VH-VL binders against a9jty4. Designs and how they scored, part 8

Target 1, 144 residues: a9jty4
Amino acid sequence: MAKKRDSPKLIKIKDAIKLINQEVSLIGIVLEQREPKQCRNNDWICTLRIIDDTYPSPGLTVNVYSRTLEQLPQIKNHDDMILFTRIKMQTFDSGKRVNAACSRWVSSFALFEGEDLILHADEDTSAVFVWDGTDAPPASILAK
Key: E = the ipSAE of ESMFold2; O = the ipSAE of OpenDDE; V2 = 0.75 times the mean of E and O plus 0.25 times the DockQ between their complexes.

## First folded at step 1 (VH-VL)

Design t9 (framework fv_teclistamab; at its last look DockQ between E and O 0.69; V2 from the best seeds 0.00; counts 0 for: pae E 5.5 > 2)
Fold by ESMFold2-Fast, scan of step 1:
Structure t9 (fold): chain C 144 residues (1-144), chain A 122 residues (1-122), chain B 108 residues (1-108)
Amino acid sequence: as target 1 above (144 residues)
Amino acid sequence: QLQLQESGPGLVKPSETLSLTCTVSGGSISSGDYYWGWIRQPPGKGLEWIGSIYYSGSTYYNPSLKSRVTISVDTSKNQFSLKLSSVTAADTAVYYCARETYDYVWGSYDYWGQGTLVTVSS
Amino acid sequence: SYVLTQPPSVSVAPGQTARITCGGNNIGSKSVHWYQQPPGQAPVVVVYDDSDRPSGIPERFSGSNSGNTATLTISRVEAGDEAVYYCQVWDSSSDHYVFGGGTKLTVL
């Protein structure tokens, strides 16, 4: 059974980009989503760019890995919000740029659909997202 | 400053095993952010991917070469190596080692060694 | 075996735009990377993941990828851009990287 009480501290993207090789949890607005691609081990990868009030366009690139196409983020509307749990901050382009990896083994994400937040996690992820009480979450999280 | 340097014999006889080592300096092979690979180029021809390895020992090989290729990693020496068995004249090429971005940029080779020419001849 | 097709050569005058194509079945579902190889040198990645540029690569290099064709576009071409250009994808069905045959860009 997943550990429902493991609630990570949410930080802002401006602070996250300084935490190279560390796991962070954060909320962003999806600015761009690329078409899913197949990669090694028949995993699927989806690339998002996200922004928040501390980090504007072009935003932070997040690569989301999933075992199936259906478990990747399904961004429905302009300005959709996404929560990421324990994504790894890392450098690319010879250490000159920063992005994040949302892996199927340690990370998870949840999408805001209007007032609803939908949690998506691979079978190999044991942590269940629990709201940590920072900022105002969607009503559907508080109701549960 | 990250550098990759190929080393090994430049001449190999037909039917023998080609053996090359890539030494990485200015960065760690034990990083989970990268795969490490081998690409070759016969004189006057195009690039051909041979295979890649993760520091845990997980490998991917070109299916056309898979029966002859072994790539290994030695994290204590910050090196990875290529063995290609049963070589023929068709294996004459410049061999490059290179770093492959993984889990942060989709699969591109962002740093390359200078390449080393291996000639297969009696 | 997955195959990428590139024209063997493209010629362009200085200051004009060069377009180098990379054809592949449903290549739009794959991430395309582009490498520049000047004579006698190791390759350098100039575009990765279809359209992104590494730091230090001029903005006049751009890429696109849709359907069965990916394209590397080099605007305001300079003599120093003469090189062989290779496209590359990962083929997930066979778990291997495939390179195109290369396109020699000649600046007239």
Scores: ipSAE 0.233, ipTM 0.693, lowest interface PAE 3.3, mean pLDDT 83
Fold by OpenDDE, look of step 6:
Structure t9 (fold): chain C 144 residues (1-144), chain A 122 residues (1-122), chain B 108 residues (1-108)
Amino acid sequence: as target 1 above (144 residues)
Amino acid sequence: QLQLQESGPGLVKPSETLSLTCTVSGGSISSGDYYWGWIRQPPGKGLEWIGSIYYSGSTYYNPSLKSRVTISVDTSKNQFSLKLSSVTAADTAVYYCARETYDYVWGSYDYWGQGTLVTVSS
Amino acid sequence: SYVLTQPPSVSVAPGQTARITCGGNNIGSKSVHWYQQPPGQAPVVVVYDDSDRPSGIPERFSGSNSGNTATLTISRVEAGDEAVYYCQVWDSSSDHYVFGGGTKLTVL
């Protein structure tokens, strides 16, 4: 019986920060990208700060891990959006602060350009829909 | 609250071995992912890293001091120690013990002792 | 050996903004930490991982790091900010923690 891998439901950042040690999927606008750093284990890390309408300040810090620099997210514009799948919520600063980890093994991300996109999450299918505000039906986007 | 305190002789003769101990209170050396380090500061000068130790005994040292430095840990006493052999006047400094964070990248020293002055003099 | 270069001194009037630079070859690829050391006291980390601030450190303290220069910025400088500030990095090529030479901040 193929264990139906329950695709994690997309949640808002305000709710994600309450789910410590859990894997979540969420989408946000990228406010900040730090230069990639080399980790102690020789992997690379890219730190992003993302926001949504529920958590506009200070934003959620997401650490993206990769084996190579090329596999890290390449943010081009200040208004780019990023979809994270199965990132792990965690604490730092002795438990006083919350961030998230995008693991190279478990997690994934997808980048979207432009603020003019209205994103809808389907609660049933965990699909992300992109709507340009026109009468055209929203397009489904699959997270890679 | 985590506290670190340096202890040892404030005066050492040239060619002898400087020995200091750092006593940690308010937390266990074996708890969490931290290194424990020694940093020194000659009078009126800047900071110099000496070395760090993990509770398992794993160490890394300043290459310029490696041949003379030994750092050890005693988890039963919640202490770690510094030995610096063959000291000269150049080793006169305030010596600090500090906790080194163990994050995804190389960490900062987030807790420090008050420091202890060690003078090398005949 | 990897070297971090700081100006020996910076002077700022109260209420103004102080900027302390830390220069190093490709320092932007390293995590930079900043320490404040008041006279006769132990250092205290005020900024870590380029721009993160420990709990208890005022928001007036901020950091940035790119290219060959890291910068500690202290806005609305107060008399109590007078201290020597050090930057720090890990050099993987030599397995060495490196400190800058320190910058004395004087509040005029």
Scores: ipSAE 0.535, ipTM 0.832, lowest interface PAE 1.0, mean pLDDT 91
Fold by ESMFold2, look of step 6:
Structure t9 (fold): chain C 144 residues (1-144), chain A 122 residues (1-122), chain B 108 residues (1-108)
Amino acid sequence: as target 1 above (144 residues)
Amino acid sequence: QLQLQESGPGLVKPSETLSLTCTVSGGSISSGDYYWGWIRQPPGKGLEWIGSIYYSGSTYYNPSLKSRVTISVDTSKNQFSLKLSSVTAADTAVYYCARETYDYVWGSYDYWGQGTLVTVSS
Amino acid sequence: SYVLTQPPSVSVAPGQTARITCGGNNIGSKSVHWYQQPPGQAPVVVVYDDSDRPSGIPERFSGSNSGNTATLTISRVEAGDEAVYYCQVWDSSSDHYVFGGGTKLTVL
């Protein structure tokens, strides 16, 4: 019987950068998005730089691929937050730097707008909760 | 380390074919990570892209030159070549060979030969 | 075909910042590469893919690309930066690389 292995551990960016060639799930604040580019194969790419409380500098570069321009993350505010699921950690620049790839095949993302959100992640679960800091029950992002 | 070197006649008569070879050393032309290109520069003028080739033989050519240009590759010799037919004085230029990075986007020319002047005159 | 427009020349005092522009319709959706060509020498790529630097290019070379304008910025300009600078993109509509006309940087 095959083991289920499609639920990557939710982790912080400081730990993700050590997990080369592994799929991870993580949440970050989007500091910048480079303008989308059309690829040679007519797919689209945009490049994000994200941070969290464990890795506020220099941030993690994430390359997001899609079939169409409209399917790329549409960052509206400087401090928008993004949840990535099953992105692959990679090296580039001859192994000197680390980035991640959000492929259109296996990865996904969820974009959250607003400065009031409080993020909480349980290190031993795949569940991630976000709420606005009220007493209301957290909404599970990974349940979707 | 990686080096590209142009070779071929420096003088070509009008209406004849300009023929150049680029020899690659310190790296393999058969790498799937690169295209191999030709760029020229008339004296005192800007750069003009001629075309490029992948080691499998796939080519791209500048539309303004396409009817006169052939680029080919010989992986066994680690070389690629340029032929430009029916030349005129306007084809007098320094000819460079260069390596193009092959990436998900259209890449840059990260290594260039020293260039060779080809003069078209009778 | 696709046209890249560069100013013919830019002059700057040593230690100051030079900005060289490359104009093109919707150039922000293209990968822009910048080459330095000193007199009598082959070009050398100094910025690729809008803003990335090859190994060995100092951090004072930087690039940006948005909308209809890409910009090469050279901070703390030195006399050795005197050269002609070319921008380059791929034009997918006609399947060829296009170079700008070149910008001669003069260090005063």
Scores: ipSAE 0.170, ipTM 0.695, lowest interface PAE 4.6, mean pLDDT 84
ESMFold2, look of step 2: ipSAE 0.122; ipTM 0.670
ESMFold2 (binder alone), look of step 2: mean pLDDT 93; pTM 0.946
OpenDDE, look of step 2: ipSAE 0.420; ipTM 0.793
ESMFold2, look of step 5: ipSAE 0.120; ipTM 0.673
ESMFold2 (binder alone), look of step 5: mean pLDDT 92; pTM 0.943
OpenDDE, look of step 5: ipSAE 0.408; ipTM 0.798
ESMFold2 (binder alone), look of step 6: mean pLDDT 93; pTM 0.945
ESMFold2, look of step 7: ipSAE 0.080; ipTM 0.665
ESMFold2 (binder alone), look of step 7: mean pLDDT 92; pTM 0.939
OpenDDE, look of step 7: ipSAE 0.425; ipTM 0.795

Design v1 (framework fv_vorsetuzumab)
Fold by ESMFold2-Fast, scan of step 1:
Structure v1 (fold): chain C 144 residues (1-144), chain A 122 residues (1-122), chain B 111 residues (1-111)
Amino acid sequence: as target 1 above (144 residues)
Amino acid sequence: QVQLVQSGAEVKKPGASVKVSCKASGYTFTSYAMNWVRQAPGQGLKWMGWINTNTGNPTYADAFKGRVTMTRDTSISTAYMELSRLRSDDTAVYYCARDYYDSSGYYSFDYWGQGTTVTVSS
Amino acid sequence: DIVMTQSPDSLAVSLGERATINCRASQSVLYSSNNYMHWYQQKPGQPPKLLIYWASTRESGVPDRFSGSGSGTDFTLTISSLQAEDVAVYYCQQYYSTPLTFGQGTKVEIK
């Protein structure tokens, strides 16, 4: 069946840092991933720093929250690409610094490793999707 | 000292519900998740789900969704597991188990309750 | 779901001899540098007791005759010199993803 691509509008990190308290979707290259740890509410947290052509090192810090380790991104190679959908831009340190939160309830991510895309969906679910290098994933995958 | 003390044995008829309690002491209750695991006679261990004791949000194994409800009461440091529409194959020992948090951020089931025997018979 | 398969289902070992229990995960439980799998000991009428966590780290108070090894999908629990108090059922468990799953158990008996 012919289905239209229903991709979220992707913005650049340079523009995303101005949209405090708003949900954004963006794609970046992973510079660094910290070992996951558990926080006070028993969620697992993994911290990434990502860059794009508009926002270089040290990049944007993204905190990814999940109940399970399987749902956290597993960055095996330096410079892997990651797509985030509906992450929330926020300030910390009395409004002086900006980071983003990838919530298990609202946000999702997809890790691009060559032809493969590993999708993590909302609601403590995850999916593996093989992406053939098109400009955007199929709408049915982004809806899951 | 960390202790998890469970409620006493129950005998129920098919179709009834059972609610097992697990009272925690010796640690900050809301800093650790509580898991529920059951063991049928002569069989292995089966994970039922866990509850985030701080938020009250549970996660259930698919085999028990629709019949299990996990709750907690932070004022008395007690977790609850209620299983409804009981069947004979729900006869088992039910355990609560704490996710232990250490300084490295990793959890394990380091403390278990003594178990609650639930017998479902006609 | 990740399926954990133990072998053998039971073994009989003479006192002082080595006991070896294997556990295989249907998919890798390795995340970064850590294997998210644990070993438990259960004696009759008692709850399980944590023995080994993260595949190879011995829990405090557990005798040094117990050791865990392996990575990814294949894991081993070894009891170097079996004592009478070690008669129990041993379970492996993955903590990598929900639902958390246990192996079917291996019963260790004296020969």
Scores: ipSAE 0.007, ipTM 0.551, lowest interface PAE 10.5, mean pLDDT 80

Design v2 (framework fv_vorsetuzumab)
Fold by ESMFold2-Fast, scan of step 1:
Structure v2 (fold): chain C 144 residues (1-144), chain A 123 residues (1-123), chain B 111 residues (1-111)
Amino acid sequence: as target 1 above (144 residues)
Amino acid sequence: QVQLVQSGAEVKKPGASVKVSCKASGYTFTGYYMNWVRQAPGQGLKWMGWINPNSGGTTYADAFKGRVTMTRDTSISTAYMELSRLRSDDTAVYYCARELGYSSGWYDYFDYWGQGTTVTVSS
Amino acid sequence: DIVMTQSPDSLAVSLGERATINCRASQSVSYSSYNYMHWYQQKPGQPPKLLIYAASTRESGVPDRFSGSGSGTDFTLTISSLQAEDVAVYYCQQYYSYPWTFGQGTKVEIK
């Protein structure tokens, strides 16, 4: 599907870390990408650390899940921007730390490559959203 | 600072069970996966499985599934590997090895190893 | 299971000469720019020690005479100038899929 979905309602990472067990949408700069690995259930996972103007280094850790390696985010440049839609905030380390999960069933992501932004949604039902550059992200995050 | 100290050598008869311990110190025990790898005399390394000390979740290699059980005790930062129904070909040095894997996707290599526990199975 | 095969089984190299160890996987253990291969060194009476991870990245504290290369199914560990302290058994290991598997080992000795 090439039909546009509604634009995600974005919040800042500073606010997202308070919304434990809730789904949030947010945009950030990729500070670090870890090597993808295979999980026990044969799904693939990669781990990103992202920052924005409200939440600097060490950033928010986001675990991205996919059925295959090639469906995981392909970060080509340092400081690439990524949009996450409906990722789930969660705790780990006995509730002491916060991270997020980008689930293949509910969540999606899109990378900024110039003026184009393609939103990858769940494999079964979601449409592909093409960002045409008219609703640009906040200038403050782009300056970082 | 980081240390993995394993329990001492064991001599067992066929059919018995052995439980090897691996006491961790110098880091946050729940922040790293613990793997078990064995090495039979004159042979190479064979991966047995891993445990996530935070969740208690485990993955075992099929060759050992049904005979191996991995557990941990977070109050004393100790991981355990129990192998049951021992056979003479289970004679090996058993190693615990730390992996940075708690936040998934980080690292899948073994940066610190225990000194090894020799298990001899003979009648 | 992915089968890892090393060659040679044993290698005798003169001090100061190059040692080359090969590791072949029964299927590709690479994807894009990622190579799911590690190399370990084991000296007699000691546990293995990580040398190279992700096929070509040297672990901190490992001398620069050790290097790794390769992709797909064929990987190589090179010791550019063998030192006496490098006498050991070397193991490759894939972490592309479970179960993780090691090669049979290559014993490196001084000629």
Scores: ipSAE 0.007, ipTM 0.580, lowest interface PAE 8.5, mean pLDDT 81

Design v3 (framework fv_vorsetuzumab)
Fold by ESMFold2-Fast, scan of step 1:
Structure v3 (fold): chain C 144 residues (1-144), chain A 122 residues (1-122), chain B 111 residues (1-111)
Amino acid sequence: as target 1 above (144 residues)
Amino acid sequence: QVQLVQSGAEVKKPGASVKVSCKASGYTFTDYAMNWVRQAPGQGLKWMGWINTDTGNPTYADAFKGRVTMTRDTSISTAYMELSRLRSDDTAVYYCARGDYGDYVWGPFDYWGQGTTVTVSS
Amino acid sequence: DIVMTQSPDSLAVSLGERATINCRASQSVSTSDYSYMHWYQQKPGQPPKLLIYWASTRESGVPDRFSGSGSGTDFTLTISSLQAEDVAVYYCQQYYSTPYTFGQGTKVEIK
């Protein structure tokens, strides 16, 4: 299901990297996932690099936060697709590099494995866009 | 149990090279960067550079560029730091230290090797 | 390069009294959510040991008498009640950009 009224629109990664300090929603293909670890405030994080048709390898680094290890993205297959909703674009390394934060407070993600959608919406804190298996699948957005 | 175990003390003559090893265990080697930090007798800590253990790509501090080479061997979870054209002021304890790639939230040098003493004297 | 300056260079404090160490960065080492600043303790003949990361988070196993605070350019490490085992050199470090740089160190001694 899509919550169209006041929901962020999906954009391409090439456009997202220009929107520093802003929240964006986007779909990408997962290139890699680093081992989850605990960070400050006892949150669990994992780091993904994602690509789309506008932004190839090495891709965009996204740090994903969750209260539990099990609620982090469970990337099992090469080239799984992931939808991020309201991730925050930010800079590091004195503004030379760009990454994004998928916060447990305002962000969410959904994984796509074949035709199966795995939805994650931690603690009902984030508006989530869900692809329902009809109309425009996530792959069509990556192709454009 | 995370451990970083470094090679033993070295005594070298000026102009020689030294290669220090750092063997990691207790975690997935390629998930973390390896940093190298030195400390001259009675002095503070100086960062020398880091290596991306997954890709093998190093980043060196400008003070050491041209003399330092960082490599790793993923099959034995070992990082190496080689310093060439040694001078007497390269006498120091050399540490390896585990870090992440800076774009993570978690990035401190959370585990350190025991240190390798390198003495450069004629 | 970001220059990290500690003050004082050395500090003599009586057992049970508070010790305060300051660290100043030549430019901000914080983003909106994170301060890329860590504190290490080094005793003679030992490697540095992580005490505080992200300016204010205690590493596991570090006594609660150690606390960190600050953001941007100004940071503080506080030992609320100095114990004999706390005699060491303390270093701040910025992890914001390469080259990663340390302060010159503050030696904490018993008065």
Scores: ipSAE 0.014, ipTM 0.564, lowest interface PAE 7.2, mean pLDDT 80

Design v4 (framework fv_vorsetuzumab)
Fold by ESMFold2-Fast, scan of step 1:
Structure v4 (fold): chain C 144 residues (1-144), chain A 123 residues (1-123), chain B 111 residues (1-111)
Amino acid sequence: as target 1 above (144 residues)
Amino acid sequence: QVQLVQSGAEVKKPGASVKVSCKASGYTFTSYGMNWVRQAPGQGLKWMGWISAYSGDTTYADAFKGRVTMTRDTSISTAYMELSRLRSDDTAVYYCARVPSYYDFWSGYLDYWGQGTTVTVSS
Amino acid sequence: DIVMTQSPDSLAVSLGERATINCRASQSVLYSSDNYMHWYQQKPGQPPKLLIYAASTRESGVPDRFSGSGSGTDFTLTISSLQAEDVAVYYCQQYYSTPLTFGQGTKVEIK
């Protein structure tokens, strides 16, 4: 039998920082975005700091990886909202600091434009999904 | 043509401090991080920590916390590593090495290394 | 801390023969599809030089006789046909977690 797909299980940043080495999905407000950089393997990276009602400034650092510059988050305004799906929580500085990786293999993100949520996923062709907020989006659309 | 040029050899007495510099050229300094790695005579490589050239944020190995300070000066594209309260077992070659992100990231690697600075601690 | 253990400590191989160096991590350095480990070469009096990153990707300018393989905890560096210029100490390194840690090194010599 085919295995049923699980719901995205959105959690708050306060709870996410306790789930080290686990994949989490969460929504945050973008506090800061750094200029995208190109890595030696020609992948692109940008770094965001995000906050929510449970975790204020300086926020959670999320490193977002993409095959192309076009597929990285395009943050247009201060305090834009972003949804991350299946990002991996990790520690550094001998376990004293926490950040997250949004990997192109298993992770995705989506940006709000007004009440619309636009999904971006790193594939050979980018996937774009617009959610109008009327119902919870299906896990299959958010995760793929 | 990326180059990392380190300061010259130092001879110090126990209890002194040493500050090693690493001048970068051939790339945008603030787009990369800088690691410091040491090697005692006849021994292997030991990571000391890293600094973001962009933000100045640092991460130090626990073995060196309290004695090491890493800084940078973006106006001259130079990173610094200062080690205090020197002991004879701090005698080593100290290397700076670039990582291709001003933040740590999942595929980080040390792609260019300085020539090394020999620090000898003797009474 | 993740401990990286290399074997053997030293290796003598005849010119033109295959050299094989092993590296074992005390815990997995695999995330999704990528291994957070690299290989370096250090010749006497010189700084280390990156050879292979992400377990199997050869750095630009590195001869194709060098290759890396493995996943998770067990990794191998292979030199398919040893040349005189390959006499060096080789180090594996993990970047999965801080502190970054290196293996103890494997010295490769001509037999």
Scores: ipSAE 0.007, ipTM 0.530, lowest interface PAE 9.8, mean pLDDT 79

Design v5 (framework fv_vorsetuzumab)
Fold by ESMFold2-Fast, scan of step 1:
Structure v5 (fold): chain C 144 residues (1-144), chain A 124 residues (1-124), chain B 111 residues (1-111)
Amino acid sequence: as target 1 above (144 residues)
Amino acid sequence: QVQLVQSGAEVKKPGASVKVSCKASGYTFTSYDMNWVRQAPGQGLKWMGWINPNSGDTTYADAFKGRVTMTRDTSISTAYMELSRLRSDDTAVYYCAREGYSGYDLGSYGMDVWGQGTTVTVSS
Amino acid sequence: DIVMTQSPDSLAVSLGERATINCRASQSVSYDSYSYMHWYQQKPGQPPKLLIYWASTRESGVPDRFSGSGSGTDFTLTISSLQAEDVAVYYCQQYYSTPWTFGQGTKVEIK
């Protein structure tokens, strides 16, 4: 079939940066998180920078939108992993730079605590999920 | 063509309320946020607040919070700004202005279409 | 609240000469190379008109003699060759955080 019927598959950040104006799902390590700020429409945003094995520092900037501060990603430790579902790739600064938007209406995220490498789940890893979009993360990722 | 048309001038006494309307035409009313900005005689621009016509969500500047209410009626593509407990220093021209917001973008595309302004005079 | 301060308050420029208006924010209004900053033109008796958004992107229909630059806390609006129709008050505006705030305005007049 020409189109997917299921949730978008996970792709690497290296491939995601080429899919401008498209929705992607990906997993990365949180390199840094900036303080939340209030934008228009009374929504809150926070900005994360994430990396994976194909896309190192400075990483991909992801802006996460939520109605409340409590629903934004709560990063406990450096090197925590985050799964993003259906975030939108976009350009800014007159097309010179690429980032992604995690919309509360169509996107979701899940946090995995600890120092696990992006390719390995640790037995002590705790997944924290805050649904703020239309779909949950793929079942295959949530099942160990 | 894209246009915002505001209601006519009003003269009010201190303590009264005023409700200014802003009728949109030539575009999809629910796709653009609506700002309200006022300008006192000989002064600069002061932002009052913002309504998302699709959701009805509002954000007000603290200086007006408690006295301002912004609403809309999507069936007639009209936004409203009501200011209560008027004071003489509320005398100003009140503007509505549309602003693009994509939902996925970090910010706005600016207030690109403005109403003609509504003069509100508050005097005893 | 973020305070926007323009300089000068008024500027007299000869026809065909360059006009430069500065805008300073009390804190950075840029994030990850994205500047939350717009410029507006207001002629007497008219509502404001958007000239530039995102600090440097010219609005459709705005002549190319208008340009914006800057980042962080310091921004500039330049009119490369002033025309008679450019006599107006110019305002900068930040949309980094609520409330949105405007500069006090810079009045541009012909010498």
Scores: ipSAE 0.006, ipTM 0.557, lowest interface PAE 10.0, mean pLDDT 80

Design v6 (framework fv_vorsetuzumab)
Fold by ESMFold2-Fast, scan of step 1:
Structure v6 (fold): chain C 144 residues (1-144), chain A 122 residues (1-122), chain B 111 residues (1-111)
Amino acid sequence: as target 1 above (144 residues)
Amino acid sequence: QVQLVQSGAEVKKPGASVKVSCKASGYTFTNYYMNWVRQAPGQGLKWMGWINPSGGSTTYADAFKGRVTMTRDTSISTAYMELSRLRSDDTAVYYCARDRVGATWEDYFDYWGQGTTVTVSS
Amino acid sequence: DIVMTQSPDSLAVSLGERATINCRASQSVLYSSNSYMHWYQQKPGQPPKLLIYYASTRESGVPDRFSGSGSGTDFTLTISSLQAEDVAVYYCQQYYSYPLTFGQGTKVEIK
């Protein structure tokens, strides 16, 4: 039984930070990737900071969860772009901090090399395909 | 297996300083904050502050500011808590406890050291 | 500072009976659907051990007789059927604002 998957609607980080407890899809440029750490439940966490044209440095913090180190984003360059699909906006520190969760059960991501917009797979870059069976990124990325 | 092993008991005179250590093993030391908590005899728990072992940044509770200094040595995965100008009411068990890093949601103390007894008496 | 107040200070319960401990925060510790409040168990001669985090989530390995409930300012820890190994002092803690603060503790003893 073939089913078409809905393409996620991309929004800008400026708008995403207002959607606390909601799922958003967005794209950004990676500023920083911190060393992966292991959670108490043995899942791995990788923390990234991303920016876009509406939200500059220090950017939005995104925590990416995975069962294994290999499935976490492997960022090669700071000019790399990352697309997040259905990450959850949230707060902590008494609402003082806004961050997002990229959950292994609901969320996904895809990496692109600079201006080439080449999707990474089965290379030294670990990536989860977020496209719903399409061969191209959303038009909003292609226009940029 | 995660372990936090603290240094042995200390006996100090009023006005002296004490430096307690907490050696971490079984995880990446720089990925978790280290908290220090004091417990006076028969009393409850009082948070003293935390250190981020990665960058060395610290936050101290106001009750201890000016007397407490937290440091770490990443080469031996050890955190330190030094308390100066000791008073008799600093007699307590001092615990280290690990916590989240930065923007993660592990804002709770999942592993604790065994405690270090510090006795301040003349 | 956020003051955490527990009640009662001590509680004697027979084996197999229900124990209920309350914790009240002087201000709300709720934000974004999460209460930044945790429960710890401390047995004699031992360090504290995490029991429940974010008001109601049991730590791995904690028996299901332990449950947490509440939101905002009023919280409850329940032990549905007290066992001998549950004799301990229980502490609530807020992680909403610095300084981090604990309740004064509730000592649970067997009758």
Scores: ipSAE 0.000, ipTM 0.503, lowest interface PAE 16.3, mean pLDDT 79

